# VHH binders against Mitochondrial mRNA pseudouridine synthase RPUSD3 (RPUSD3), part 14

Target 1, 326 residues: Mitochondrial mRNA pseudouridine synthase RPUSD3 (RPUSD3), of Homo sapiens (Human) (q6p087)
Amino acid sequence: LGVRPVPEDAGFGTEARHQRQPRGSCQRSGPLGDQPFAGLLPKNLSREELVDALRAAVVDRKGPLVTLNKPQGLPVTGKPGELTLFSVLPELSQSLGLREQELQVVRASGKESSGLVLLSSCPQTASRLQKYFTHARRAQRPTATYCAVTDGIPAASEGKIQAALKLEHIDGVNLTVPVKAPSRKDILEGVKKTLSHFRVVATGSGCALVQLQPLTVFSSQLQVHMVLQLCPVLGDHMYSARVGTVLGQRFLLPAENNKPQRQVLDEALLRRLHLTPSQAAQLPLHLHLHRLLLPGTRARDTPVELLAPLPPYFSRTLQCLGLRLQ
Key: E = the ipSAE of ESMFold2; O = the ipSAE of OpenDDE; V2 = 0.75 times the mean of E and O plus 0.25 times the DockQ between their complexes.

## First folded at step 1 (VHH)

Design v18 (framework vhh_vobarilizumab_d1; at its last look DockQ between E and O 0.16; V2 from the best seeds 0.00; counts 0 for: pae E 7.4 > 2, placed apart)
Fold by OpenDDE, look of step 2:
Structure v18 (fold): chain B 326 residues (1-326), chain A 119 residues (1-119)
Amino acid sequence: as target 1 above (326 residues)
Amino acid sequence: EVQLVESGGGLVQPGGSLRLSCAASGFTFSDYWMAWYRQAPGKGRELVAGITSGGSTSYADSVKGRFTISRDNAKNTLYLQMNSLRPEDTAVYYCAKGEYSYDEGFDYWGQGTLVTVSS
């Protein structure tokens, strides 16, 4: 009874033809012309280009949380048709592979600032974190740390900036104006007492690297607070004109007679920064949301720290001035 | 004290329209950005629409083209016009007060108004 040898199954050697994915010619986009301010969003970005830029700006992904390093000048919200973070959230969500999950903004840096944007694909997580931030603010616990470069050096190495602020509509622009000795009536009418902590991290060339922790929220609070310290933020073309210099002494100018003007830097600072006056007039605001504290996963857990690296233009400025973030 | 009082919720058929209102008091309404949130049964609270003090608007993708957020600063009132309502729009809708900018979220919420979209 001849045991017919079972035919050896011809193993179909599926030669996985490694289709050499064509090396997409990284068209070396020609030297992005030496725009002295690298890391800014180009003017007239398409929606697609913005989504790509934001994808590239992702600095962390943990669970439902997406952390972005938002470029300076990108608004979170805007008018219909305006290109904003909010307007591209659906595409960004898809681009990040979140399929049916829509990203929600939990916290974001303002338009004029760069730095941390916290997004969540989980609505419950978003709500929880929003409540946390609200509670922290009410409890006067700082959760946000900004880095700023200032024209001028604060008189103290650290301290608190307290000011009453109001919004004034001047020539079609909303400006934040400090109020001296606000009355109870003023407070009821929208004047807000504001508080920020500051710490000078480094000084050089008549400038300072300053960490700022707002304990309150108000439009352009940190810019105005630094103006009140007679050290306007570099690139603050809205409020820097409120600081005058006479015989080498800085003083605060009244808001009423000092409309927003491009920040004017002295010749020494221009030389140090390797900027022409024309370039300096386009200097981006050097205000960066650098650190954000999140609650731990458990009540006893240490806070989670989110960090956004400094934008290239900001880093360049620090290098030119000999300032280091410790 | 800050108060937000939502109104205008109710039962509506699919494809119908509803206009929500939020009466705001206890703060300078014109200075703050405002938003509508909603919470469906068993789901978390989600942003529906936001409007800045300057009138810039943003919408969740799910409601884009159907919902319109607006504000009347003279009346201290926030509105949400909801058109082409769907069953999935069924939720408690909350009015929220933000800060002067978007960066700090919201600090006050209304009690909510129920919107039910059902045949």
Scores: ipSAE 0.019, ipTM 0.452, lowest interface PAE 6.4, mean pLDDT 86
Fold by ESMFold2-Fast, scan of step 1:
Structure v18 (fold): chain B 326 residues (1-326), chain A 119 residues (1-119)
Amino acid sequence: as target 1 above (326 residues)
Amino acid sequence: EVQLVESGGGLVQPGGSLRLSCAASGFTFSDYWMAWYRQAPGKGRELVAGITSGGSTSYADSVKGRFTISRDNAKNTLYLQMNSLRPEDTAVYYCAKGEYSYDEGFDYWGQGTLVTVSS
């Protein structure tokens, strides 16, 4: 590992409505209609409203490169007619004064995650960077670092998570399912061996703040990898139900019990987060593409780091749990 | 379900030409970076050519000037035009779908199509 993560400042995770509130404690407050999950996209956005929200989410703009901090819940791609990041790129380009130069997606956080989206108005730059990221991933060089908050604390402070995964279509939903000892035929039929690196950076209130670096690409890989560590990501309403508990001890449920269900948090955690069970069922996935490593402008230059700040609800969760990014 | 179906492979003599096709379904084809890979017996998989959603192309040095990658978004089809074929081009050729997201998608490969260049 040659390049280390950029250090976070001493004040990280101290964001609060009132500065006098002690760190690690949150108070639910606000007028009627005030939501505890600040930073989420409003429901039923129009195309124009989405473009306005994305323009407001620009965190960096240098030459042809435009970096967004994408809100959770916005899909990158989808079926024709769906409102997605890709579908509004022409309007976004116009709103940024790029009338003759349409933005192209280079890399993006997925629908359920939040965080970095790297766009380019220059097709040559987009092509070069897309090739760079694809080659880096296939060479197992980490370029992306996610931040996640887990329900539970991983047994190891850092390590590798390896799993063979496949997509299985069940009742109109695509689910990521682990496969033990995949055959050559399984690999040819779409089963992929996946790898992620993880590091626990802070623990508190039975939860952990973890950094995740995917070295392979697969749908819901990071959520499923944390489930395999018996520490599902907060807000994971797709795979968290796979982790069961008996007398406080966690275990993986059999395949037939791997049915999606809104995440249920214990009473102590709900109290710490100042959430009702109903509100916790609407908790956004706490998985954020925080950092991307770009190649320098020339081959011999040191890599350049792009950072996306955590969304307000994520920072609130960290504050409530007494967690700090180091 | 993502499906990639390659076709167009076969036996050709050195100096000949072939056009490979990849029919894509199960995703919005125009949104994705697409590529052709190949694997000869006893060798590793290598990237032959790539094309972005916007149409920008890239090629391996061994095929530059001889191969042309293209796409038809209306037909959800990826193509590889192979000219001036050489015995060292003999391989199984795979169509691949790239992903822009680390946590949402996956690279998918089809079953491949065999290209044999021999007299």
Scores: ipSAE 0.185, ipTM 0.500, lowest interface PAE 3.4, mean pLDDT 81
Fold by ESMFold2, look of step 2:
Structure v18 (fold): chain B 326 residues (1-326), chain A 119 residues (1-119)
Amino acid sequence: as target 1 above (326 residues)
Amino acid sequence: EVQLVESGGGLVQPGGSLRLSCAASGFTFSDYWMAWYRQAPGKGRELVAGITSGGSTSYADSVKGRFTISRDNAKNTLYLQMNSLRPEDTAVYYCAKGEYSYDEGFDYWGQGTLVTVSS
């Protein structure tokens, strides 16, 4: 294939800690009150607490398949020694009454996103589904639909986003960088052509609710694809600073001029979200693996659709902006 | 097609050493993060050690100071040097190829090599 792996050094959530959220508050408590982000994993989660959280995150069980709604910030495989979904699968299996049946990860949302994780207690089922997803990607048939809230409204109501992407290691951080007109040498060194479909579901307050269907796999593909649309995903503290504004017009800044930095939202958007600038710098990524299509049990059966509910912080953002999925 | 073939497992006494190898083919080895996982009888797979394409390493706490991951990009080979082996290190060891930045999973696993530490 030709994609560089990008391991991240993190436990639950980001290694960077800019500011703690106020605990236990979802509402303004006074003129100086803060707005916490509901639904995030606690910072000092024990192994047992992670198993309990994952058990509570189960949204469906059908035959050997277990479907989770993964919280934002939980790595699936992560770094060695890190508490991850993979590291607690035996305990989760026991908690679900599966005992000696080993759970295997079939498909998952990434660490910084939330949403569907598909597990299987049957190795044959897992292998069949993994081949199905690989084949669907090669055939450009979408199986995964993400929901995102974007800062900005795409110019078209739907379309394709095509970009050549590479991984670049800058000052100890792995970044995804678009490559214009990639050369043969670029392709040999791991630059990959990527493709996502998007559809704007709703707009309001200068923001959009967007459905995204990746047809290729590349690190941070959806975040960078939305940056290329000049509409960064809300809570994108890695790539959003690549979009600049002059006289109300958005444009791309050169990628080599930017290190990751906290997203900056304009004052009108801050007011609609009821956030201070410091709170906005702590926004979770509004990217959620919402739907996943599976093949039916038999070849003639209709595809099965798995759904994961939006996280509480995501739903709050939609309400503040007057956006709905339907 | 991607292939990962582990070798170097065997029976060893506690305190002993083994070196595992993983021969990789079907992809540009130097572009990818690689890892060793292990699976003890009746347990799930756990991540033991990882190494980036640039050579940065990470280790599970249980093996720090005893195990060393390395790679030879010219030979398309991943290594795990295991020293001071303990009975709890008994497992099938798997080589894994990373492809996704945020835990979208490893697409490819080797067939595994058995390491038995018995006194």
Scores: ipSAE 0.014, ipTM 0.350, lowest interface PAE 7.4, mean pLDDT 79
ESMFold2 (binder alone), look of step 2: mean pLDDT 83; pTM 0.829

Design v19 (framework vhh_vobarilizumab_d1)
Fold by ESMFold2-Fast, scan of step 1:
Structure v19 (fold): chain B 326 residues (1-326), chain A 120 residues (1-120)
Amino acid sequence: as target 1 above (326 residues)
Amino acid sequence: EVQLVESGGGLVQPGGSLRLSCAASGSIFSIYAMAWYRQAPGKGRELVAGITSGGSTSYADSVKGRFTISRDNAKNTLYLQMNSLRPEDTAVYYCATGFYLGSRWPYDYWGQGTLVTVSS
């Protein structure tokens, strides 16, 4: 999918920026004076600024369907008055020239992930596609493929990750925690059995580029599934600390007693990424909804593929680690 | 990262023409917004022209009607066709690229520049 034209209303970046590149393309930034992560939304966006950013993020538009490449860190829904994707859909719809028909969300990546968001200006089309995705999930047929970069290399080149997960409220934060041997009472109280498929695409510098296909829906499922493989996602400041290391051996720390903390990367990985520990603590989550399969025009037609390009910081990480998405 | 290399600068007579090129080494050139900036001796950098990933263009008032920005996604190359050059166009010309387009977000990557001198 190509990126569609955007209006000339906002112009270009008004402040001149010069990023020095004295040697290879993967450059180390100095002490917090240079921002190392291109492609992140600015902090403290106004509603109008968010609409402009989302309009620029349109990667495909066909009939009533509008596809966005959502930036990392943007929540889809939130509290009343909070700036979210849902809260600006009316303004976005108007900016795209959609008269009388407001966009609604068909499929979205979570707040911390980046990538594909499928919107429809036609409620009937949205309903049909939502039913399609629900049916595919119940049939255990994957429609969504995420790309992730992991700290560590999974022992198997591909496989299934199964875990019973619950949502637990700890210190004002909702955390996803695994439950070993869930009872019938646990299931009745909201513990859900979850399933993801993974495939290692490439490895380098102690890291892996993996494809992840969720076959169930649960908050932070893919991050927790990779933690259970002892290979947390790069930029996972919520769950990565649950993986401990003693004398080179990785193990799981007790989830119920482990508070979120910024991911700590070893010195060799920091050098390869050209990051300081402080910069690595600001690394965005390297989890990107890269591909969605839509139904063909007729029931037995070939599925239609939607693709979202990787964010610049993600591509930089791959380049530093010698990993290729091809 | 994206590496940008400008070329095509040189000495031209007033009223002459030059075509600048910017070669990008990144794999995602087709989704990036691209721009040309310039910096005259003793002055700050100013935006000359920009082009979105989809091909929409914008120009500074000082160059509108004289300069044309274009891109070739197959070659990962950005161009600036400069016609009816004036001594005031003398500057180092920089290629810039960014994921988001707009006055609220500075471009993420810059080339080292190519010198354009307009004089007899």
Scores: ipSAE 0.000, ipTM 0.174, lowest interface PAE 16.4, mean pLDDT 80

Design v20 (framework vhh_vobarilizumab_d1)
Fold by ESMFold2-Fast, scan of step 1:
Structure v20 (fold): chain B 326 residues (1-326), chain A 121 residues (1-121)
Amino acid sequence: as target 1 above (326 residues)
Amino acid sequence: EVQLVESGGGLVQPGGSLRLSCAASGFTFSSYAMAWYRQAPGKGRELVAGIWSGGSTSYADSVKGRFTISRDNAKNTLYLQMNSLRPEDTAVYYCARHDYESYGTEYFDYWGQGTLVTVSS
């Protein structure tokens, strides 16, 4: 008959649990403004600010070899007058005390990926590294390990991804396109049979942290290989639209009919990442060249391991999804 | 649109010389490593010579001391000077651009149409 108010929750340690697990753990850690994710370069970065950022990004320096942890969004090359890694190499070389020995790019990932970049002030060192990488590839020994976060979980915990790829120029953009059953003429004209190894190191919230080791080299190979596994990389605004979903089932869409567009994430994933659809459309590519194996100075020396730490936005994504780096 | 156009091939006697040219357009030529490859009838494509943006070079053992790769960044042109030509140098020669998303001189994202070099008496 009577209504009994029930403020009967006596706390029982609930307050302490709430305080130990603050809601702020998955929030943006960077400055507020037009760039919402921590660790990204500002859109209006000056030449001097870029040189300072790159000098701070040096992770190893051994003789003529300088190794950078390249930020996402920095192009390696571009139009005359554009700010690129290549365009600031003279200033970077001077800032590092290499006045007569200008740095040149030995190995770099594209604009959208982050991580290890090899620079050398010595042509002999560059040539030696090139021969080492080529020999390792021919011997099917991986020298590069990427970390990626995928939308979806690969069906196998590890495996090989094989695809014939070609580069096409479509509507002002260069796109990597899979080729089914390439002919001998296709191979002659530049279609490449590509191979990557993948290993799932952690899963959570419908996503995976994967290690990717390319055994061939082709533009955007790792992004396209994950698309072919129906598990596009988070922040892949170039190729993710090739994966369609209907009633929870994923399938591959033809490249010809699915132009590059900002990645759309499902409601559950947006909630887990604490992002709106608009914010997710600005998510940087979660593909990071984490580890490289280099030859020692002498032929019999132990290989040198180079590591680049994950950018802050990448670490935030892992934390939001409950994923841990191996 | 990236384009590479080779020229300078032809018929030459053993011991003769040829200079190949590759005209590049649609990209910042000075920023990229470039290479020459060749393909003889019945063989796969093989690297002949490579040149990095800074001017450092590499050569296949079969052509060392005979061939010289060079570039003119002001003209967006790559060259291959071929001296002391042998019948086994007979091949279609291809100009290629190295992608900095890649490593090694065997990996180039753009190829020209090729120019035929025939070394015979």
Scores: ipSAE 0.012, ipTM 0.306, lowest interface PAE 9.0, mean pLDDT 79

## First folded at step 2 (VHH)

Design g19a (from g19 with T58Y; framework vhh_gefurulimab; at its last look DockQ between E and O 0.54; V2 from the best seeds 0.00; counts 0 for: pae E 2.3 > 2)
Fold by ESMFold2, look of step 2:
Parts: structure tokens; sequence; C-alpha cells
Structure g19a (fold): chain B 326 residues (1-326), chain A 123 residues (1-123)
């Protein structure tokens, strides 16, 4: 738990490593039961229990800034009455001794992902940081780095993923859909051009540990970008069905014909993870907002780095697959 | 030409009510998330309320329970019903729209903006 200054041009921080032998055995948790993956929030969590969990998830406090390591599956926003990060900010603020000050979300990982959430009790600080992040994205200067485990290994060890995306309402669910060669009409209908950088850090067992840096903001951008690379994120139960296989060859399938369904892993991968097919259908998304770069207090100060530790289920997957974050 | 035009601002006494409207044109409003932001003189623009393209609503704590956001996609319109107004609600109110809605709380990520309508809460 700590923050240190980094050099001004601190994009990706590590080089991809060779696959290593796993240390010790990787095993499933106990008999088939109601807790197949460690480190997830319980079902039927009360409001007070959520506030307690979020207070325990604080990884840093500096001035008006509060940094959380958000658990996977906690929505940031939702419908009225749903338990979300946004819904409990007043209680969290009180629990942290901020009295009547309103906590605002500056940056957050989405519902299905885990990792860094940056909050501010000062509106001026929130506005300055939001402007900083927006300017950095528009200048193609990455500030956020996600870690992901993918089913499949990208053909290139690093690169950029560009795609035009839109939201579609299909069978009561909001889905992100790629649009090929968008027209002016498509843009006015809500198609947005998106960009992510990626780097493969390690490979093993037909999987990759990938660092992802989004340069645009769009719902499910990183999941869909990895599907477009034919390498769905492990635990992606929304978009992974868009990648089909025939005799080991992977192809993109039309989004309209491939609605969300639980991810299907091959037998070799199931054995390496010590999972049954029914347990694999319960895999949490392996997408974690690991690192954020913030501007220094003064304009000439070096940027500071915020880090969130990997969740236990993520670390176990890395161990099972012989992957290391270096 | 893309346009967002606010209306309904004015002078109101503390405890009173106002209804703001925003008329959208030149883009497919029903595919966008929409929001209200406000800015008092000398202060930063701040989030008030947002509504997703599917109708889910979000509120800043300072206005929760007093303000209601709504949309009418058939009329390409966004609304803000403001009840129990306080002096601290005095600001220029802006409507905004974006096709990507994950960062609905950040004014810097909205693609389209109106020119604003002034709300003054004074005895």
Amino acid sequence: as target 1 above (326 residues)
Amino acid sequence: EVQLVESGGGLVKPGGSLRLSCAASGFTFSNYAAAWFRQAPGKEREFVSAISWSGSTYYADSVKGRFTISRDNAKNSLYLQMNSLRAEDTAVYYCAATPGYEDFYSSHEYDYWGQGTLVTVSS
C-alpha cells in the first residue's frame, strides 16, 4: 500500500516474460458449494455490510482523495434501490470521518471488473483530475493500466485496437456492438470511435496476461476490444460467445447472432484451472484496474502512481496458468 | 446541426419549484445518455443528475430527493423537476449528452452541450 512518483513517460512498466513452472499445485476450493472463488462479495449483501467492505477496501488517502480497490461485481451505478458504489457514498464519507462532505467519483472500474476507484471530497480537485484524465486520453497519453487474463494469445505482443462501437438494446440487455466503417449517420446515431493499447506480459497454457490501456471511454470497451482480437477476457460472460472455434481456428461471429451466454472453456483449460464446466460458468471477469497515474500536486511535480493489488481469484488463475506480472 | 436548448430557468423563492426543459435536435437523442450540470459564478461546473438512454437515473447527493430527471425520447426532450429549492441551487444549468455513459459524472466526457439557463433562488 503506497504511492511513489514515476518518470513523466511511464507508459507500460514491464516486459513480457517467458512462461514459468507454477509453484506448487493449483486446486479448486473444497467440494462443490456456494463459494467457488475466493475474494468475491457475498450474495444478498446488506447496505451496512457494503459500507464496511468498501472502508476495508481503501488503499490510500491523500488530502481530499480516497482510493479504493473495488471488488469484482459491485456496480458503480444502477437503478434506484440497487446497492451500488454511488448509492453508499454518503455513508462511506461519514464512515471515513469526512462529516457532511460529499464524495464524488473521479475514476472507477466498471461493474464486472475489479480495481482502482478514485474518489474526492473536494469538487475542485475532482474537476481538475477529470480534466487531466480527459486531456490525457485525447492526447493518447495513457493514465490507466488494466490487467487481464485472456483465453487465447493475441497474434501481436503489443499494439492498438481501434473500433467503432455503439450501444444496442437487445432482449432487455444493453450490449456493445462493433460497427464497421461507420458513416456520418452512424456517428449521429451514437456510434463512437474507440481506442485501446495492449501489451502481452506473459503467455502460458493457451492464455495470456495482458496489460490494457484505454484511450477512450465506452461501455465494455476492453471486453469487446479483446473479443475483436479473438482473445476473450477470462470470465467474460457477455461477449465471449462472439468468438467461435472450428478445429482450433478462431473466428468472429456476428454480434446479432451471438447473444450473451456463459463462457465455454476447452477441457485442457478447465483441467489447468481445476474447474468443472459449471464452475467455469461462474468465473469472475479477469479484468483489473491495476494502476493509475495522477498529476503531482504542483504543475512541475512528477506524476504519482496508485496501485491496487490483484484479487485472490486473479492471482490463483495466474498461478494455475504459470503467468506472472513483471 | 446538433443543438441542445435549455429553457424554464428563472427567479424563484426558497422552497419553490421550477421545471427545466432541454430540446435536442440534429442527433438521435434516444441513443444518448443525458445529464444536467450546474455552475455557480466563480465555481466549478458540477454534476446534478443523469439519465441513461434506457431510463436509469442518477443524482448528486445534494439534490437527491428534491430533483427528478426524466426524458421523453419521442419529443427529443430532457427535463429536470426541481423542488424545495435552496439558495445554494442558484446557478446556470446546462444539459449535456453522450453516447458512452460510463463516465456520466464527468463533464469533460460529454460530447454535446447546451448554452445554459439561469436559475436564481432568492427571497
Scores: ipSAE 0.512, ipTM 0.802, lowest interface PAE 2.3, mean pLDDT 84
Fold by OpenDDE, look of step 2:
Order: structure tokens, then sequence, then C-alpha cells
Structure g19a (fold): chain B 326 residues (1-326), chain A 123 residues (1-123)
């Protein structure tokens, strides 16, 4: 009498699928406090956060070339331990999937400016483009076009700004100072003849949208060139104090007696910009590398144009002033 | 005539040290920023280090903590102390100078260049 073993009932253990509640994305909805200046990098950005921000700032990728829209205030180079574009290039390269290829800077806007940064993962391409820019400079062919908003309107709608510039150390700060009638000796002593082209694109509320094309390179060249036009760049807290106003007439003040001060805007302009004096004192420099011309694929080909969109704070300013980039 | 003349290059073993020198003449070196660039075979010229006319120093990430740039204005000289040398540091090293700059990394901003000195790091 073969006792048939009773099949043990495989108890369907109802594994309670603990629905992992989606960890609420802590939307750090930190109040996007109405900081009138959107698009600026936070002061205490981590290395990782900078890499993420730069990844998000990529505006174009063509072959080995990566084009960034660099935020205002980010230094390209710096001291050891300083957070710069250059310091995070390895991580940025990895984040972009370039693995063994390191990005190299071909051309970039300076620290105080926003706009185009051209990177290359190909050293040969980088070298070729660097040579192109060098030749263009020697031939006095502009390759870079900046957009600036100025406090004041240039007397001419277009023109050339020629000035000899020198670096001076004044009160612990390196300042660019114009030199009148430089001698050959002055040139050998570090005075450089500089040249920029300018074109007024739009005017409104006592301000101008100006396109600037530097033909030479010098520290803060475009800022000083606009000061020489008696139209400081909006947010220029370094050189704006060199323009004085008496009875509605603007004039150039000597560098020796006019230390860098926060730019002071008149009440009408403050109202137009919807800024308090305190906010205006923190206004970022409105200087943006908007366009770069690259060589065509062939020697006879039309130049390739790279564009970086205006930063949000810059666009806001244009809107407030009724200025349009055509 | 304005001249920059590099010296101190040579053959060194990995982990070794080398000091490059650049002698400036024909201009007021103390009023210029100066930099080192390098170019490896088949590679582009790359930024290594720079020193402002006020003495602020800047370095490429690849050489941070290993290289030290310095200047002696009385001697019109620029130096690059290179420690913990690696095979990838093999290159021709160039001295450059500029009276004004937007950023140190760009070779386009430098007006004067030396002829270069070869550094070879090999076992």
Amino acid sequence: as target 1 above (326 residues)
Amino acid sequence: EVQLVESGGGLVKPGGSLRLSCAASGFTFSNYAAAWFRQAPGKEREFVSAISWSGSTYYADSVKGRFTISRDNAKNSLYLQMNSLRAEDTAVYYCAATPGYEDFYSSHEYDYWGQGTLVTVSS
C-alpha cells in the first residue's frame, strides 16, 4: 500500500513588492529667488557641478569640435586649486563620452565675459585653428564678435578704436591704462597698440547694444576701449569710474586718481532695469563673445560661423532697455 | 632685437627633475607676462604654465603639483622647475612673453617666442 506523498502546497509567498516610493527628487526648489541675474554660476560650485553646468552649456558638437557657451565669471585658467574651465577639462571630456581624448581649449572668452569657448578633442584640428586665428590677427581680420551693452551711446554708429594700452599695478589690482603717444621705447617696455572695431546695433534709454571686434589682444581691451568712447560696458565695475559726468557731459578721468569702483547707474536707468542700487552694484559684465568665424573646410570655402546665445541676464537687460539684436 | 632663449632641456629618467631657463633680451621683461608652452611630437602646442608680470602663477592641470614657474626680473629670466617627470612630458618647451593678456592659455596672446628646448623623458 504505497503511501502517495501528499504534494506539499507551494505556498505562493506574496512577495509584497515594496513599491520603492520614488525618492522624491528633492527639487531643491531653493526659491529661485528673483535674482535679477539669471545664468550666473553659483559662487560655491563644486567640481562636479561645474562639469554638469559646462555639459549643459554645450551649444554645438561637430567632429572633434565642442562649442560651449561659457557663463560670465568662470575663469578659463587659474592658480592651483582654483576651479577653472581648464581644471575640469578631463572630467568634461569624460562626461561628453570622449574617453581617451582630452579636450583642448582652442579659443575662449575671458573670465569676465560670457560666450563662446571652442574646444577640440583632436590636437591637429586645434593646432590648425590656432594657426588660423594667429594669421587672421596678423592680417587684421576680425574673427571674434562681442556683444556689449553700454551705459551711454557712442558718438559714432561705427568706427575704430585705437589705443596704446599698458598694465599697471594700482592698489593691489592690475589695471589696463591707456598711454598717449607711445614711443618705441614704451612699446619695448610693455605698451601695446590695440585696435577694435565697433558698431552700434541698437540704442535705447541712454544705452547702446554694441558689437565689438577686437583685432588685437590685451587685458580688458574691450572694456577700456569702451571707456575711451565714454560709454562704459554695463556691469564694468573696474573701469566705469574713469568716465565722469559734469552738467550732462561725459569726460575721461585720469586712471591715477580714479580707483576701481562699482559702477554707478543713474536713477532713470535703475528704474528702467528694475534694479536697486545694491543690485546694480552686482550687475554682471555685459560683454558676450557671440560669434566666432572659423575657416571653411577648404581654403576657398566660406568661413564657418559659430554662435553662442546671449545669457539670460543679458537678454533681460536688452528687453528692459528695448534693445534688439538684429 | 627682442629675444627669448630657452636652455636646460635634455634627457631625464622618469621621476627625475629638470630646470628650464629662458633668458629675455631686447625688451623690459619685468613688464611682461611670461609662459611656458610645450609641443610633443605629432601633437599641438599646449599651455604648461604662466606667470604674470605681478608674479601670479598659473598651471595646466597636467603639471599641477609637479612644475613650478618662477621669474627673476633682475636677470630677465624665466624658469620652469619640473619635478616627477613623466614620459608624457616629453616635448619641445617654448618660452613666451606678452605685455597684455585676456587669458594665459592661448598662444595667440603671446607676442614673443623662443626657439624651444627639447625635454626627453625616457627610461
Scores: ipSAE 0.365, ipTM 0.733, lowest interface PAE 1.6, mean pLDDT 88
Fold by ESMFold2-Fast, scan of step 4:
Structure g19a (fold): chain B 326 residues (1-326), chain A 123 residues (1-123)
Amino acid sequence: as target 1 above (326 residues)
Amino acid sequence: EVQLVESGGGLVKPGGSLRLSCAASGFTFSNYAAAWFRQAPGKEREFVSAISWSGSTYYADSVKGRFTISRDNAKNSLYLQMNSLRAEDTAVYYCAATPGYEDFYSSHEYDYWGQGTLVTVSS
C-alpha cells in the first residue's frame, strides 16, 4: 500500500498541468512556496562557486563555441580583483576540459541584463564572428533580441526608437542622458545617435512583454529607450524615476530630477506581483538577451539561432501578470 | 573627421620597455572609453588593455603586471607603458575608442580604430 501525492507542478510534463489564473496571479501555495528572486546569484560567491555556477549555465557547446545563460548582476569586466566573467575565464576553460584552449568573449550583454553570452576557445572563430556582428550592425541588421517586461504599455504595438544619447557624470554617478535635437557641437562632444526596434508581444495588468533589438551600442540604451516610451523596464532602479505621473498621465521629468532612485511600483502592481514595496526595490532588471542569430557553417546555410531560457524570477513575473512569450 | 593615430612602436630586446601613444582628434576624447588591441603575425586580433572614461582599467591576463594603460584628456591621448617585454608580445598594436560602453573586452563594441603601430621584440 502506498498512495503517492500528486504535487502541483511536480515531475516531467508538469507544463501541461500548469495552473493559469485569469488576469494573472502568482501561485502562492505549495510545498516549496513561491520565490520572487529565484535564479539570482548569491551575493557572497567565491571564485570557485562562480565557476561552478557558470559551468551549470552552459546552454550550448558546438565545436569551439560555448554559449552561457549569464545571470543578472554578473559584470563581464571590472576592476582588478573583482569577480567578473572575464576574470574567471581561465578557471572556466579548465573546468570545461579546455586546458590549453582559453575561452574568450565574442558577444556579451552588460552586467544588469541576463541572457546569452557567446564564448570561443578558438581565436580565429571569435574574430570571424566579431566581424560578422560588426558588419550586421553597420548594415542595420538585428542579430540580438532581448525580452523585457515594462511598467506601462507602449502606445504603438511596434516601432523604432531613435534618440541622441550622451554619458554625463551627475552627483558621483555615470548616467545615460537623452539630448533633444543634437547640434554638430553636441556630436563632437560625444553625443551618439542611437536606434532600437521594439515589438509588443503581450500585455496584461498594465504591463507589457516587449522584444527589443538594438541596432547601435550605447550604455543603458534599451533601458533609456523604454523610458522615452514612458514605459520603464521592471527592475530599472537607475532610470525609471525619470517617468513621472500626474492624475494617471505619464510624462518625462525635467533633467534636474534625473538622479537614480529605486523603482516604485503602484499598489495594484505590487499586489499582482505578490511583492512588498521593499521587495520591489530589490527586483532584478527584467531585461534578458533571449535570442542571438549566428551565420550558418557554410555560405548559403540557414542561420543558427541560439536561445537562452528566461531566469526563474522573470518567468514568475510573466506568470503573475498573465503574460506569455510566443 | 574622427582620427586615432598610434606611435611609439619599434624594435626592442626581450626584457626591454616601450611606451605607445595614441592621439585622438575630431571628437571629445574625455567622453570615450579607449583600448589597446594587438595582432601577432599569423594570429587573430586580441584584447590587451582598456580604460573607461571614468578611469577604470582592465588588462588581459597575459600582460597583467607588465603593462599599464593611462590617458591624458587634456592632450586627447591614450598611452600603453609596456615593461618586461617578451618575444610573444610581438604584434601590431591598435588603438580603439567607444562612447562609454562598459564591456571593454569585445572588439566589436569599439566605433573608432587607428591604423596600428608595429612592436617587434627580438634579440
Scores: ipSAE 0.005, ipTM 0.371, lowest interface PAE 10.1, mean pLDDT 81
ESMFold2 (binder alone), look of step 2: mean pLDDT 85; pTM 0.865

